# Ledger of designs, part 102: VH-VL binders against q8ixk2r445to577

Target 1, 133 residues: q8ixk2r445to577
Amino acid sequence: FFGMLQNKGLTDYCFDYNPPDENQIVGHQVILYLCHGMGQNQFFEYTSQKEIRYNTHQPEGCIAVEAGMDTLIMHLCEETAPENQKFILQEDGSLFHEQSKKCVQAARKESSDSFVPLLRDCTNSDHQKWFFK
Key: E = the ipSAE of ESMFold2; O = the ipSAE of OpenDDE; V2 = 0.75 times the mean of E and O plus 0.25 times the DockQ between their complexes.

## First folded at step 5 (VH-VL)

Design f43 (framework fv_axatilimab)
Fold by ESMFold2-Fast, scan of step 5:
Structure f43 (fold): chain C 133 residues (1-133), chain A 120 residues (1-120), chain B 107 residues (1-107)
Amino acid sequence: as target 1 above (133 residues)
Amino acid sequence: EVTLKESGPALVKPTQTLTLTCTFSGFSLSTYGMGVGWIRQPPGKALEWLANIYWNNDKYYNPSLKNRLTISKDTSKNQVVLTMTNMDPVDTATYYCARLRYGDYYFDYWGQGTMVTVSS
Amino acid sequence: DIQMTQSPSSLSASVGDRVTITCRASQDISNYLAWYQQKPGKAPKLLIYDASTLQSGVPSRFSGSGSGTDYTLTISSLQPEDFATYYCQQYYSWPYTFGGGTKVEIK
């Protein structure tokens, strides 16, 4: 599915990726930002390989989590999706990261009003429920 | 089993510096995302958050008390230390240390608290 | 700073009663709210986080609900061990702030 990934609990916020340099699309953290109706940096594709792709810039990026970390970062997509790039969007809206066995949660950065998606133990919290708009 | 325990003086004179130590077990501040915070409660009043420290040594302070507070950790000893300068009778409170995780700014396990009275 | 107002400040109830405690934030906190129970002379105990998620080991008679600025803690059938003071805490915005507390007393 293509669209903007919006959070159920943090209702006005969507997945957002705004790389600082168009020629360097990898290595930066995925953030949450106020949903706008324009797509652009908030437009993602969920693939049959369970990837969340960012394709507004070339080459295409795929969201990944590095071993032992909780943050979502942009990697280059691979021909066969590695385990750290696989997310299962479940019927209840949970976004389950297969390699870590954890769920993606909307969270705030301390001392600022910036929000980010983080991996956490799976709960029934609305902050862990996502849907495409 | 996660446990935390505060230690420090029970009585502090006005203008002195308070130093409190939190000793914990059942978790480590070497674990990604893990943190320890300090919260106080004056007798019969509400809770007030003071400071947090995390696995990566990032430190955050209540802005109203920022110039008086210092937080530090010794990961190998499982200890977190809070220092508060220029104590006043209004700072009389039970001081708690508690565990939190970066991004989740609620406190899931608390120490028993240590009462600090500021008086001449 | 976000102000958290709890109501009532105190209430009297009997074992078996349904108890409802309300917490209002001065602005939208998007379910970044925790509830704590504190018994006399004891440290607070986390009951609920993210407005409605029950902490492991907490009895199912406790539940949280709400959205935006208005949140509620409900105890469906009050037990003797539930007589305590309850506090809400927001963690939507820096610095974190607590409500004034609601004391649940024996009738």
Scores: ipSAE 0.756, ipTM 0.915, lowest interface PAE 1.1, mean pLDDT 91

Design f44 (framework fv_axatilimab)
Fold by ESMFold2-Fast, scan of step 5:
Structure f44 (fold): chain C 133 residues (1-133), chain A 120 residues (1-120), chain B 107 residues (1-107)
Amino acid sequence: as target 1 above (133 residues)
Amino acid sequence: EVTLKESGPALVKPTQTLTLTCTFSGFSLSTYGMGVGWIRQPPGKALEWLANIYWNDDKYYNPSLKNRLTISKDTSKNQVVLTMTNMDPVDTATYYCARLRYGDYYFDYWGQGTMVTVSS
Amino acid sequence: DIQMTQSPSSLSASVGDRVTITCRASQGISNYLAWYQQKPGKAPKLLIYDASTLQSGVPSRFSGSGSGTDYTLTISSLQPEDFATYYCQQYYSWPYTFGGGTKVEIK
């Protein structure tokens, strides 16, 4: 699957990666932003190794979870995906992070209308359901 | 397991400053994402959110009251303190502290509440 | 600020009744909605979050539904311990706001 990764509950929002420096794309948090349908910062590829890959800039990045943070951070892709970069997109739309046994949820940043994906205990909430558009 | 308890004066005179302390157990504000908020309820009225503080010391205040509110924490003592200046009889309410997590702005465990009456 | 309107303000019901309480937001809140139960003299208790996710330990007779601006709390078969005031809360937009409450009274 590839395209814009959109949330079922927060229906107008997609995975978005907007690094402040195009020459250093790793180390920053993945956010959610209004889906614009233009690809660019919202274009992701779901690979056979269960990676969520970002390749609009050089070098290519893979979404990872850093220990203890519950946030999704961009890391460099590796030839063999490490466990912290593996997400299982399930038939019900849940995006399951296998190493932590948690699901990706759409959440708001306080005092702002900005949204971010966070790891949470898995529920049947539409905020934890994702699909490629 | 998770418990919170509010403490502070039951009676405050108009123009004075109110100081309330929330003491909790069963969780820590050193844990990533964890927070404590304050909510009040005037007699017979709806709930009103006042302020939140988080593990990283980020603080957020209700805009309608922000010039009067200060929230702080002592992570080692498992305490959160709220101060509210220039108290008025309309501020008479039961004050609650409650737990939340950053990103999930609903309150899953609440203290028993402490009644504060503002009167001369 | 987002305004939360609950209806009815109060209702009278008997044990075994199906009770429906509604909450309407002044703008879409994308299911960022929680429901609380408050008994006289007690603190609120979380029942439901994300519009329809039941909090651990809450009886299955409680359910939440809705989308956009309109949300509903349903108690399928009212029990004696369910007589209380119920509040909705939105957390889509800051600052967080609560509904005016719905008092469920004994008939």
Scores: ipSAE 0.757, ipTM 0.915, lowest interface PAE 1.0, mean pLDDT 91

Design f45 (framework fv_axatilimab)
Fold by ESMFold2-Fast, scan of step 5:
Structure f45 (fold): chain C 133 residues (1-133), chain A 120 residues (1-120), chain B 107 residues (1-107)
Amino acid sequence: as target 1 above (133 residues)
Amino acid sequence: EVTLKESGPALVKPTQTLTLTCTFSGFSLSTYGMGVGWIRQPPGKALEWLANIYWNDDKYYNPSLKNRLTISKDTSKNQVVLTMTNMDPVDTATYYCARLRYGDYYFDYWGQGTMVTVSS
Amino acid sequence: DIQMTQSPSSLSASVGDRVTITCRASQDITNYLAWYQQKPGKAPKLLIYDASTLQSGVPSRFSGSGSGTDYTLTISSLQPEDFATYYCQQYYSWPYTFGGGTKVEIK
């Protein structure tokens, strides 16, 4: 699948990645931002290796979760996807992070109007349901 | 399993500073995303959120009270401390500490509460 | 700040009754809502979060529903231990705000 990865519960928001420095494409947190429908920083690819790829800039990035953390961060893609970069997009829209056994949830950053995807225990909440648009 | 307990003075005089300690067990503030917040409830009134502190030492305060509040933690002792300056009789309330996670700003486990009366 | 209005402020009910409590937000909170139960002299206990997700250990007779600005807590068959004050809380926007509470009293 390709496109903007939109949240079912937080309906106006999509996965978004805009690194502050073009020379530091990886290492920054993935955010949620108002869906604009134009691709660009909101264009992601879900691959057969269960990766969520960001190809707008070079080198290509793959969303990962570091051990013990709850935030989604951009790492370099590898020839064979490591476990921390594997997400299973379920039929019900859940985005399951295989290594941690947790689901991706739309959440607000405290003291900010900004939203971010975070790992949380899996529930049936619409905040944990995602689809490509 | 998870427990929290508030401690501090039961009586505070107007203009004094209130210091409350939350001691907890069953979780750690060294765990990624973990936090502890303070909520108060005046007698017969609704709950009011005061402040949060997280594993990374990020601190957040209710804007209505920000200039009066300071929150700190001692991760090794499993303690969170709240101070509130310039106490007034209107601040009479039961003060609770409770656990939350960054991104999930609801409180899943609460202390028993400590009643603080502000009077001369 | 987002204002949370609960209705009714109090109600009288009997064991076995279906009880409905409503919470209205002054703006859309997209299901970032929790419900708490507070018994006299005790701390609040989390019942429901994300508007409809039941907290572990909470009896299935409790359920939450709603969307946008209007949310409801339902107790399908009231038990003696359910006589308490119930509070809603929004966590869509900072600072977090609570409703005024609904007291469920024995009839």
Scores: ipSAE 0.736, ipTM 0.912, lowest interface PAE 1.2, mean pLDDT 92

Design f46 (framework fv_axatilimab)
Fold by ESMFold2-Fast, scan of step 5:
Structure f46 (fold): chain C 133 residues (1-133), chain A 120 residues (1-120), chain B 107 residues (1-107)
Amino acid sequence: as target 1 above (133 residues)
Amino acid sequence: EVTLKESGPALVKPTQTLTLTCTFSGFSLSTYGMGVGWIRQPPGKALEWLANIYWNDDKYYNPSLKNRLTISKDTSKNQVVLTMTNMDPVDTATYYCARLRYGDYYFDYWGQGTMVTVSS
Amino acid sequence: DIQMTQSPSSLSASVGDRVTITCRASQDINNYLAWYQQKPGKAPKLLIYDASTLQSGVPSRFSGSGSGTDYTLTISSLQPEDFATYYCQQYYSWPYTFGGGTKVEIK
């Protein structure tokens, strides 16, 4: 699968990565932003190794979650995907983070109408359902 | 078991400052993402959100009341304190503290509430 | 601020009845909605979050549905312990706002 990774509950929002410095893509948080349909910062690839890759800039980034954290951070991709970079996109649309046993949820950032993906206990919430378009 | 309990004065005179303490157990504000908020309810009226504080000491206030509210925490004592200045009879309400998580702005466990009456 | 309107303000029902309570937001809140139950003299209790996700320990007779601006809390078969006031809360936009409440009274 590849394309824009859109949320079922927060229907107009897609995974988005806009690093402050486009020459240093590692270490910044993935956000959710209004889907614009043009790819670019919203274009992701779901690989056979269960990675969510960001290929718009070099070097290629892979979404990861650090132990004990709930935010999605951009890391460098490895030849063999480490456990913290593995996400299982399930038939029901759940995006399951294998290492933590939690699901990716669309969440609002406090004091603004900005949104971010966060790890949460898996529920049947539409905010935890994702699809590529 | 998660428990929260509010404490503070039952009676406050107009223009005085209200100080309420929330003491909790069964969770910690040192835990990533954890928070405590304050909500009030005037007799027979709807709930009104007042303020939130989180594990990282981020603080958020209802814009309608922001110049009157201060929220703080003592993580080691499992306590959150709310102060509200210039009390008025319209501030008469039951005040609740409740748990939430950053990103999940609904309240899953609530204290019993403490009634505060503002009168001369 | 987003305004939350609940209807009806009160209703009378009998044990075993299906009860439906509606909550309407002044703008799209994208399922960022919670429902609370409050019994007289008690603190609110969380029933449902994310519009339709049941809180752990809450009986399955409670369900939530809706999208956009219109949301519903349903109690499929009212029990004696369900006579209470119910509140909706939106958390799509800051500040968070609650509905005016719906009181479910004994018929």
Scores: ipSAE 0.705, ipTM 0.903, lowest interface PAE 1.2, mean pLDDT 91

Design f47 (framework fv_axatilimab)
Fold by ESMFold2-Fast, scan of step 5:
Structure f47 (fold): chain C 133 residues (1-133), chain A 120 residues (1-120), chain B 107 residues (1-107)
Amino acid sequence: as target 1 above (133 residues)
Amino acid sequence: EVTLKESGPALVKPTQTLTLTCTFSGFSLSTYGMGVGWIRQPPGKALEWLANIYWNDDKYYNPSLKNRLTISKDTSKNQVVLTMTNMDPVDTATYYCARLRYGDYYFDYWGQGTMVTVSS
Amino acid sequence: DIQMTQSPSSLSASVGDRVTITCRASQDIKNYLAWYQQKPGKAPKLLIYDASTLQSGVPSRFSGSGSGTDYTLTISSLQPEDFATYYCQQYYSWPYTFGGGTKVEIK
């Protein structure tokens, strides 16, 4: 699968990664932003190793979860995908992070207009349902 | 099981400060993402959100209440305290504490509520 | 602030009836909506969150639907214990706001 990764409940919002410097593509949080349909910062590839890759810049980035955190951050992709970079996109649209046994959910930061994907206990919520477009 | 219970005075005079304590069990505010909020309900009226506090001590207040609110926690005692200054008869309400998670701003478990009457 | 309007303000229904309660937001809240049940003299109880996700332990006769600004709580077959006031709450925008409530009286 490849394309813009959209949320079913938070309609018109996509996974978005816009690093401040194209030479520093790692270490920043993945956000949710209005889908623009042009790929670029919102173009991701879901691989057979269960990675969500950001291929717009080189070297390629892979979405990861750091221990003890619920936020998604960009890391460098590795030759063999580590467990913290593995997500299962299930038939019902849920995006399951195997290592933590949690699902990715679209959420808003309190008192701000910022939206971000967070790791949560898996539910039947549309905010936990994702699809490539 | 998750349980919350409010405590505080049943009667407050106008201009005084109200202090309410929420004591809970079955969860901890040391757990990542966990929070406790306060909601009130005047007799026969709708619910009104007041304030939230989270595991990391982040605090959020309803801006309509003009800096009258202070929320604090004692994680070791499983307690959250709400203080409201300059009480007025229109603040007469049942006050609830309830559990929520950061990012999920709905309340899944509620205390029984404590009725606070503001009168001279 | 986002205003939440519930309709009707009250209704009377018989046991076994299908009951629908509507909640309308003053702007698109992207399914960040919860429904609560409050019985007389008791604290509210969470029924539904994220517009249509049923809270664990809540009977399947309760369901939520809707999108954008318009949301509905449905009770497919009203039971005696469903006598209560129902409230919706949006959590898309801070500060969080509740609807005015819908009182369901069993006829």
Scores: ipSAE 0.678, ipTM 0.887, lowest interface PAE 1.1, mean pLDDT 91

Design f48 (framework fv_axatilimab; at its last look DockQ between E and O 0.07; V2 from the best seeds 0.00; counts 0 for: pae O 2.9 > 2, placed apart)
Fold by ESMFold2-Fast, scan of step 5:
Structure f48 (fold): chain C 133 residues (1-133), chain A 120 residues (1-120), chain B 107 residues (1-107)
Amino acid sequence: as target 1 above (133 residues)
Amino acid sequence: EVTLKESGPALVKPTQTLTLTCTFSGFSLSTYGMGVGWIRQPPGKALEWLANIYWNDDKYYNPSLKNRLTISKDTSKNQVVLTMTNMDPVDTATYYCARLRYGDYYFDYWGQGTMVTVSS
Amino acid sequence: DIQMTQSPSSLSASVGDRVTITCRASQDISKYLAWYQQKPGKAPKLLIYDASTLQSGVPSRFSGSGSGTDYTLTISSLQPEDFATYYCQQYYSWPYTFGGGTKVEIK
């Protein structure tokens, strides 16, 4: 699958990655932003290795979760995907991070008007259901 | 099991500062993402959120009351303290502390509440 | 601030009745809504979060639905222990705000 990764509950929002420096595309948090339908910073590829790849800039980034954390961060892709970069898109739309056994949820950052994907215990919430558009 | 309990004075005079302590067990504020908030309810009225504090010591206050509120924690004692300055009779309410998680701003476990009456 | 309006403010019902309580937000809150039950003299108890997700241990007769600005709490068959005041809360935007409450009274 490829395209914009959109949330079922927070319906107008998509995965978005907008690094401030085009020469350093890794190390920043993935956010959610209003879906614009043009790809660019919202274009992701779901690979056969269960990676969520950001191919808009070079070098290519892969979404990862650091141990003990709940935030999604952009890291460099590796030839063999490490466990912290593997997400299983399940039939019900949940995006399951196998290493942590948690699901990706659309959540609001407190005191700001921004939304972010966070790891949470898996529920049947629409905020944990995703699809490629 | 998760438990929270509020403590503090039952009676406060106008213009005084209120100090309330929330003591909890069954979870820790050293756990990533964990938080405790304060909510109040005047007699016969709706709930009003006051403040939150999180594992990383981030603090958030209701803008309508922010200049009067201070929230702090002692992670080793499993305690969260709320202070509210310049108390007025309209601040008479039951004050609750409750658990939440950063990103999930609903309250899953609540203390029993402590009634604070502001009167001369 | 987002205003939360509950209707009705009170209702009278009998055991076995289906009870419907509504909550309307002044703007789209994208299902960031929780429902609480409060019995006289007691703290609120979380029933539902994310508009329709039932909290662990809450009886299945409680259900939540809705989207956008309009949300509903339904009790499919009212039990004696369900006579209480119910509150909705939005957490789409801070400050977090609660509805005025709906009191479910014995008929």
Scores: ipSAE 0.786, ipTM 0.918, lowest interface PAE 0.9, mean pLDDT 91
Fold by OpenDDE, look of step 6:
Structure f48 (fold): chain C 133 residues (1-133), chain A 120 residues (1-120), chain B 107 residues (1-107)
Amino acid sequence: as target 1 above (133 residues)
Amino acid sequence: EVTLKESGPALVKPTQTLTLTCTFSGFSLSTYGMGVGWIRQPPGKALEWLANIYWNDDKYYNPSLKNRLTISKDTSKNQVVLTMTNMDPVDTATYYCARLRYGDYYFDYWGQGTMVTVSS
Amino acid sequence: DIQMTQSPSSLSASVGDRVTITCRASQDISKYLAWYQQKPGKAPKLLIYDASTLQSGVPSRFSGSGSGTDYTLTISSLQPEDFATYYCQQYYSWPYTFGGGTKVEIK
């Protein structure tokens, strides 16, 4: 699967990554932004290694969850996907992070008009449902 | 100024179809992220969400009533239409249309509501 | 569906009183919670969204708090115009659901 990764509950919001430096794409947080389908910031790929890959840049980035964190951070992809980069996009649309045993949820950033994907306990919320478009 | 106003029949017979129109101003459904929803309230009872429609024509329905509900929009007229089939006396209520925005699934502006009575 | 339970169903208070209304969700709704005020014969009015954010134009005597399943609307000093029915609404999961309402009556 590839394209825009869109949230069901937070209508018309998609995964978005826009690093400040195009030559240093890792270390920043993945956010949610209105799905516009333009440019490279909203293009992701779900791979057979269970990665959510940001492959519009070289080297390629993979979404990871750092220890003790609930945010999605861009890391470099590895030949063998590390445990903190493994996600399961389930049939019901839930995006499950294997290591943390939590689901990716669209959430409002506190004291902001911005939205971010965060790890939360898995529920039936449409805010935890995702699909490629 | 944002305003919404519901219009439609005040009386509907059982098994008939209710058609309500929401006419609004002060905003447009051509605006990215904008939406309009319908909520009803039986006399002396709580509010019940019915359906939402957004600028991109995405539609959401209350599952308990989904098979009876159809929501549509005419952006050029600033109108949203709700149809509800097979009306029953239990559907007697004040019907409201209200505005909502992307990411904000609460209703910040409401119409005055229109009372719909289902009776033979 | 997520059930929203408000308590109390009704209360009597006097002008100047501190009023507290509770809304409990059947599951964690992650602060996707709004509060509305409704006066007789009128449409609901948005007071608070995202559990604690005051809607523009709403008096500061209104406040919202809570997380998880439990949320509270507080009126620090009840004014004559505050006698009304208040509703909570979750927008965590479809379908969006409202509480049963709390009627604040004059004592």
Scores: ipSAE 0.167, ipTM 0.778, lowest interface PAE 2.9, mean pLDDT 93
Fold by ESMFold2, look of step 6:
Structure f48 (fold): chain C 133 residues (1-133), chain A 120 residues (1-120), chain B 107 residues (1-107)
Amino acid sequence: as target 1 above (133 residues)
Amino acid sequence: EVTLKESGPALVKPTQTLTLTCTFSGFSLSTYGMGVGWIRQPPGKALEWLANIYWNDDKYYNPSLKNRLTISKDTSKNQVVLTMTNMDPVDTATYYCARLRYGDYYFDYWGQGTMVTVSS
Amino acid sequence: DIQMTQSPSSLSASVGDRVTITCRASQDISKYLAWYQQKPGKAPKLLIYDASTLQSGVPSRFSGSGSGTDYTLTISSLQPEDFATYYCQQYYSWPYTFGGGTKVEIK
């Protein structure tokens, strides 16, 4: 799958990556932003290795979750996907992080116009449902 | 088990400052993502959110009361303190502290509440 | 601020009845909605979050539904312990706001 990764419950919001320094792809948080389809920031590829790749820039980034954390951050992709970069996009739309055994959920940053994807215990919430467009 | 308990004065005179302490157990504000908030309820009326504080010391206030509220924590004592200035009889309410997780702005465990009456 | 309007303000029902309580937001809140139960002299208790997700330990006779601006709490078969006031809360936008409550009384 590839394209814009959209949330079902938070209508019209997509995964977005906009690092403050375009030459430093690694280490910044993935956000959710209004889907627009006109820029480079909202295009992601779901690979056969269960990676979510940000491949509109070089070097390519892969979404990861560090141990004990619930935020999605950009790491460098590796030839063999590390465990913390493996997600399962299930038939019901849930996006399951294998290492943590948690699901990706859309949540607002407090007192902010920004939304972010966060890991939470898996539920049937539409905020935990995702699809590519 | 998760518990929270509010403490403070039952009676405050108009214009005085109210200080409330939330003492909790079964969780810590050193834990990533944890937070404590304050909510009040005037007798027979709806709940009103007041303020939140999180593990990283980020603080958020209801804008309608921002100039009157201060929230702080002492993580080693498992305590959160709310200060509200210039009290008025309309501030008479039961005050609750409650637990939340950053990103999930609903409250899963509540204290029993403490009634604060503001009168001469 | 997002205004939350609950309906009805009160209702009377018998044990075994199906009860429906509604909550309307002044704008789309994208299912960022919680329901609480409050008994007299007690603190609120979380029942439902994300509009339809049941909190652990809450009986399955409680359910939530809705989208956009309109949300409902349903009790499929009212029990004696369910007589209480119920509140909705939106957490789509800061500041978080609560509905005015719906008091459920025994006939």
Scores: ipSAE 0.641, ipTM 0.886, lowest interface PAE 1.8, mean pLDDT 91
ESMFold2 (binder alone), look of step 6: mean pLDDT 93; pTM 0.938

Design f49 (framework fv_axatilimab)
Fold by ESMFold2-Fast, scan of step 5:
Structure f49 (fold): chain C 133 residues (1-133), chain A 120 residues (1-120), chain B 107 residues (1-107)
Amino acid sequence: as target 1 above (133 residues)
Amino acid sequence: EVTLKESGPALVKPTQTLTLTCTFSGFSLSTYGMGVGWIRQPPGKALEWLANIYWNDDKYYNPSLKNRLTISKDTSKNQVVLTMTNMDPVDTATYYCARLRYGDYYFDYWGQGTMVTVSS
Amino acid sequence: DIQMTQSPSSLSASVGDRVTITCRASQDISSYLAWYQQKPGKAPKLLIYDASTLQSGVPSRFSGSGSGTDYTLTISSLQPEDFATYYCQQYYSWPYTFGGGTKVEIK
């Protein structure tokens, strides 16, 4: 699947990646931002290796979770996807991170109204339901 | 099993500084994402959030009270301390500490509460 | 700040009744809402978060629903231990704010 990865519960918010430095496209946190129909920072590819790829900048980035952390960060894609970069998009819309056994949830950043995807124990919350638009 | 317990003075004089300690067990503030907050409840009134502190020592305060509040932690002792300056009779309330997680700003386990009366 | 309004402020009910409590936010909070139960002289206890997810250990007779600005807490068959005050809390926007409470009393 290709497109904007939108949250069911947090209306109008999509996965968004805008690296702060064009010379370092990896190592920064993925955020959630108001969905726009323009692609670019919000255009992701879900691959047969269960990767969520960011192809707007070269080299390609793949969303990953560091061990013991809850945040989604951009790493370089590898020829064979490592376990920390594998997410199962299930039919109910849950985005399951296989290595941690947790689900991706839309959450707010403290002291601001901006939002981020975080790993949480899986629930049936609409904040854990995602779809490609 | 998660437990939290508040301690501090039951009576505070007007203009004095209140210091409350939250001692907890069953979790650690060294755990990624973990936090402890303070909430108060005047007699017969609604709950009011005061402050949060997290594993990484990030601190957040209710803007209406920010200039009066300081929150700190001692991770090795499993303690969080709240200070509130210039106490007024209107600050009479039961003060609770409670656990939360960064990103999940609801409180899943609460202390028993400590009643603080501000009176001369 | 987001204002949270609960209705009714109090209600009387009998054991076995279905009780519904409502909470309205002054703006869309996108289901970032928790419900707490507080018994007299006790600390609040978390019942529900994300508008409809039951906290571990909470009886299944409690359920939450709603979206946007309007949310409800339902107790499908009221038990003696459920007579308490219930509070909603939004965590969509900082600072976090609570409703005024709904007291569920014995009829």
Scores: ipSAE 0.728, ipTM 0.908, lowest interface PAE 1.1, mean pLDDT 91

